# VH-VL binders against q86iv5: the designs that were tried, part 4

Target 1, 237 residues: q86iv5
Amino acid sequence: LDSCSICVDFVGNSLNDLLNIILNSGVIGTCGDLCSAVPGGQIVDTVCDLLCDYVGVDEFIKLISDVDPDPIYICEKISVCKTNDNAAASLDLVQINPQNGTVGGTFTLSIAYTVTNTIATGQLAFNIIDPTGNAFGDAVLLVQQSPEQYTQQFQFQATPSEQESFPNGLYTVQALVCEGSCGSPHPNTYTLANGTTTFTISGADSSSMSGAGSFSGSSQSTQTGAASGSGSGFALF

## First folded at step 7 (VH-VL)

Design e6
Fold by ESMFold2 at other seeds, fold request of step 12:
Structure e6 (fold): chain C 237 residues (1-237), chain A 122 residues (1-122), chain B 110 residues (1-110)
Amino acid sequence: as target 1 above (237 residues)
Amino acid sequence: QVQLQQSGPRLVRPSQTLSLTCAISGDSVSSTSAAWSWIRQSPSRGLEWLGRTYYRSKWYNDYAESVKSRITVNPDTSRNQFTLQLNSVTPEDTALYYCAREGYKYGAFDIWGQGTLVTVSS
Amino acid sequence: QSALTQPASVSGSPGQSITISCTGTSSDVGYYKYVSWYQQHPDKAPKVLLYYVTNRPSGVSSRFSGSKSGNTASLTISGLQAEDQADYHCSSYTRSSTFVFGGGTKLTVL
């Protein structure tokens, strides 16, 4: 509902289209010329115009055309998302249940973390590495997370697909709490805490398929409620 | 006044490489406001966009999925030209080949070459 | 097999208006506003009539107009003239940084 979350959601959903438009057009002189071409209807065009006009079309194009474009960084450079170089947090729990499961089974990842100095704009991210080194994961946007303890739970079903076959063996779960985008080299970015756990899948031969899972998650605060933002996708860190 | 002049052979044998050249007058192949495409036309398929090259701080290429494994489009800045190279041709590649400039900021082919009818036959 | 669907032919009498449709998908015509129309007379290269759905290049008659709704773009020619007898092609830029064309429409002025 806040301008930071709106910006991060817009950039995350429109980044590839913005780049495609910029490359096809060559020279773009106004925010209107750029933003009117973005698909998604009049509300999307209006958000684009507001963000682009605020920083100026040349700087906006430069941010979008970055080698490693990053929605959080872009929204910080536009100044609709705040930064805190002194953000601090710890991971209290990284737990997956069951620790020994089967292909097709359901796994619940529980992460508890404590913020000790406000996270201005950051992420709670996780990465699951299968026995062959293939990784998949997700991240949740954190905006103005005050000092408190928070709990996040993710659930997935180990259903083989083209992207992840869920082979038998040892899986590693990595969790990160960050100011800024986890793993990003951009300024004002910090890994505040990290943790790992493991689980196994056994009992079935899964060598005939590969695939990726779908994620669903619920964010909860144990003291003061902060809603998770939009932004499901694979986390890279 | 921008003009595109095509050259290249009209007959190519199956399995060989089709090569065409498009010379540019009145504009630069390295213009940051343009992109340079090859488009072919046949009675069975109509107009078919094949690929392009363009300069946006570096050189880029985009290719149609149907020919991506066989096509190369290259600029030649010293001669102000761009080329089509289509490998491993078959009789289905018989067509009237056009080069074209994408000269509008909203993507359209505003300048076309004269066309080169290329027959692929043994 | 064209990526965009156009009627094979349309006809009209001088002075009438005709409309040519161009139907694509949500990945091309329905995605961006980069839809263009080309007129092609026999033995000639195509000539652009419209770009960005509705924009006319300088020198193109105001009798040519365009629109788009959902996955379908339309070219309308008002005040039909004998010189309008030609083939008409639509084109769309795609979200994959490529272009696709319709199969073409032969317009006959009766």
Scores: ipSAE 0.441, ipTM 0.764, lowest interface PAE 2.5, mean pLDDT 87
Fold by ESMFold2, look of step 12:
Structure e6 (fold): chain C 237 residues (1-237), chain A 122 residues (1-122), chain B 110 residues (1-110)
Amino acid sequence: as target 1 above (237 residues)
Amino acid sequence: QVQLQQSGPRLVRPSQTLSLTCAISGDSVSSTSAAWSWIRQSPSRGLEWLGRTYYRSKWYNDYAESVKSRITVNPDTSRNQFTLQLNSVTPEDTALYYCAREGYKYGAFDIWGQGTLVTVSS
Amino acid sequence: QSALTQPASVSGSPGQSITISCTGTSSDVGYYKYVSWYQQHPDKAPKVLLYYVTNRPSGVSSRFSGSKSGNTASLTISGLQAEDQADYHCSSYTRSSTFVFGGGTKLTVL
């Protein structure tokens, strides 16, 4: 329930709508004019008004209209999310089980990483590249992540869909720990660690044809107060 | 007072390009507070939005999926007008064509042209 | 994306209230608040009655009111008058940056 996470979640979910509203309206004089049009009900409108009023409507519109808008970067420029140019981490383990599986099977990606200097606002992200070059993935937001060892797991079923057919062959997993958005060219953004692993799919289909798979995640730490969570969507890096 | 005046041919042969012009008075086609649309109406299909052009630091277009492959809407800042070009027309494109302004903050069409009935036939 | 559904016709007597529905999807009527209503008399261009679901442009009678719930918007005309006899169209801005219209409703004042 920290303000940084609320900001990133709001901007990430509303960015396209905010841009559409701005373009459709042309001139927006107040945060109320902009935010009342955002879908999602009173809570979303309230968060929008708070963030927009914090920087002023003109600056808020400018940040949203950036050539390459980025929710983490926007929330950093608003000063709701902190940055740390000296953030540091390492990847201890990038492992997928089973390493040899089947279409329709369940795969668990385990990532262990150690933070050695606080990640102020960043991501744990991964990308899975199928044998034909098609990629899918996910990311988890990291806010004020103190020095400690962390573990995150992601699980998916290799169920063929229009987005990902899960062909037989060799798959590459890429994992990143970042300050800022992984892969972003914006200031205060750093890839702190990266790692790869592979797995194979061979054999028979399962009976399910929908979806590319479901992702879920948990973080573990050896310090009191560690957080866990899962990201949304496809990691772009 | 903003007014929209339409011009263009009323008869077009199948497979040809339908071209209509909408002249603007009392406002600018490059106004950042407006967008400029073409809408058609027929007894069988009712009102159908076709597409728009507008300026917001650069020019944008949006088109209805039903005509997206055949339509172009262009501004002409020197003449303060905007045009509809619909390629490869068929008799199903016979309709009363309107140009319309989407006014400041409306999300709605507040000014309409007089309408141009276009017949596509041989 | 799909066209919006309106009843083909409605009727009422002078002084009564009538309501015209406009049903779309979660990608249009159910998404943004950009729902508008237009009145069209024979051989005339449409005229905007409501925008942003409930807002009335200057010069439009307060007898016209609007609402929205879920994927359905409604236009209510109270105190029905003879000059209200016309076609009524709803429109919605969509999440794909397009507009869609309803099929139109012919209002007959009895």
Scores: ipSAE 0.297, ipTM 0.668, lowest interface PAE 3.9, mean pLDDT 87
Fold by ESMFold2 at other seeds, look of step 7:
Structure e6 (fold): chain C 237 residues (1-237), chain A 122 residues (1-122), chain B 110 residues (1-110)
Amino acid sequence: as target 1 above (237 residues)
Amino acid sequence: QVQLQQSGPRLVRPSQTLSLTCAISGDSVSSTSAAWSWIRQSPSRGLEWLGRTYYRSKWYNDYAESVKSRITVNPDTSRNQFTLQLNSVTPEDTALYYCAREGYKYGAFDIWGQGTLVTVSS
Amino acid sequence: QSALTQPASVSGSPGQSITISCTGTSSDVGYYKYVSWYQQHPDKAPKVLLYYVTNRPSGVSSRFSGSKSGNTASLTISGLQAEDQADYHCSSYTRSSTFVFGGGTKLTVL
């Protein structure tokens, strides 16, 4: 596993705690003072110490305290992740199956994309907008993606939850391939390609048995990355 | 030597606003190494943290959920003090109120005022 | 906000060792390492004994030590002395940027 992926995962998972520790502590003189307070056990503390020591505690704090902290951007600024301002890609396919489904049904989003100039550190991201405008989604971290064609699939079950009820109607899928974090205003960030598709949910819950009064179940999102690396967190756009 | 000096005892009627002042000597209310809290103590609730104010490039406040809708903690840099305002008090707000400095970088109250007894009754 | 659980009272004889527990949740004691202990004599303000689980402020005896495991923190007083008779409070910083205190423990030195 590469140092860029490790950095992005650490920052993505620990950013809020790092901010809370910095604000609560006031003066922090060493990386040990900062990193030993981060929850997640010894492995997290060790990764924190290594990254913080690499750039120095004062610069590390400054990067984390940025008004719009972004894990990929932070890891680029500390030089653990590379950038390519000339990265280029196209989206060949954004397809969701089935295009007409039911509540409780399983949907598979397939994305094919072609890289024409290396993506140094970026994302393959999607969000799904329900008929009321509520959105959910996910992203996969892309590290050093050479010029080639790539395919990625994501799967989710339309099980109602507190976060997403899956109402009947038209859903819009937005997919992006980016250098840097998709939707981020930071330098070295580019939307390289985008695409959309739609699907509908109608009729009875596919998980319901005959005679069930109300649909039930839990909402879930399943990510199946095929590119190198993984991303924590997801920016909706 | 850092010291905190509090207001004397208070008798407050229900629905009124409780106001307390804590004067700081030997340190600055705008110190980036400190935070300034109000904590109360009663037989029924024990010690209860209410809220704080602190300076880290700008002023911040944090408040306990139980009082968040009624509390304000303000710094006063010109007088080197900080204040508690607690609106709409009830008899349940009767307590001994402390101001305290959070002077250790890991969230501990190292200096306390002498305490102010507050009684809320008709 | 959550309250921390302490035993209501403990007792010990001079020279003995005693331990006071402080149990919270994964959102307070179990989340950060911001756990502190305070000693309070009658009619006095609390005085900090330990912070960051184990650290002693200047002037606090090495007879006071602390530890934490999971959601439970512990204060240990070795070589118990008459002056140790007091109330003891634990406190934790929470993941919601607040502080919570335990109910307090009355230590009686026999």
Scores: ipSAE 0.309, ipTM 0.654, lowest interface PAE 3.5, mean pLDDT 86
Fold by ESMFold2, look of step 8:
Structure e6 (fold): chain C 237 residues (1-237), chain A 122 residues (1-122), chain B 110 residues (1-110)
Amino acid sequence: as target 1 above (237 residues)
Amino acid sequence: QVQLQQSGPRLVRPSQTLSLTCAISGDSVSSTSAAWSWIRQSPSRGLEWLGRTYYRSKWYNDYAESVKSRITVNPDTSRNQFTLQLNSVTPEDTALYYCAREGYKYGAFDIWGQGTLVTVSS
Amino acid sequence: QSALTQPASVSGSPGQSITISCTGTSSDVGYYKYVSWYQQHPDKAPKVLLYYVTNRPSGVSSRFSGSKSGNTASLTISGLQAEDQADYHCSSYTRSSTFVFGGGTKLTVL
């Protein structure tokens, strides 16, 4: 795990707490005052102190308190994550199986993409839009993705919950590859490619609710090994 | 020396709005190092935090979930005070109401008003 | 019905030490270090004794000390005195940007 990933993971996991601490405390004069209040133990406090001291407490607070704070953007402004305004990629495949399933069934989303100019710090993101327009999704962090071909798979079970009931009908999958956070208005942020596919759910009964679905994913380079990750720093687009 | 002085009616009828005022001396309601809370106390519920208002580049509010749909806490910078409005009161809202300052950077209520006993009865 | 659990009462003799517990959850006492303690005499507003688990405001006796472990915070009063007879309340800032209080503990000095 590299310093960029550590930064994005820390900020993504601690952003809400950092905001709450800043707002509750008002004036914070040192990184120690801020970071010692962050929950998660001494390792989290140490990462917080290192990042905060690197840029200075006033700038750190300013970045976190931005109107639209963004973990990737914050880590880029701290200079722990790099940017590439010339990043380029294409989507080769957006596929979901089965194409026709049932409520409670398991679906596998496969995304293949080709990077043609390095993605310095970005995301692979997707939304699934149900027949009523309700959307859910996830994103994974991409760090220093060199030019090559990549594959990522996500799996979910269509278990009805308060967040998503999985009604009968046509579902739309939208996938994005981005430099920076997908959908973010911040500088150095670009949508590099997008793609869609669809699937259907039949036989659903909306009279009961159960647990929420979850996602997992993996990615592979056609040159060597596989990369995998699970991250969230992207809102619905 | 910071002091909080409460005012408002002591009897409110059910379904009406409870309205209390807390006047601040020795500090500013717009202080960026403070927040301004309402807390009530009853034999059945003990101390119960209701909500707050505070200024951090803009005005913010936080409210307890139990009253969130009925409560408003507003600052008044021209009079250096803040108010509680609690809509649709019932006899369960009968309590001793305090205003309080959160003045320590670690979230403690260091200054309290004198308290106002409010009875909700028809 | 209180969000934080305190013993309803505790007693001690002058000169003894007593400890009052305050048990919450991982979303309040166990989440941040924003735990505070208040002393309340009859017909008086609460007075802050401790904040940030262990810190004493100016004018609070060093006989009052605090600690926290997991979801439980503790107030210890050493060298118990008659004037310590009062109600004691704990409070915690929550991960949802709210405050919660314990049910209170009545301390009786025998």
Scores: ipSAE 0.447, ipTM 0.759, lowest interface PAE 2.5, mean pLDDT 87

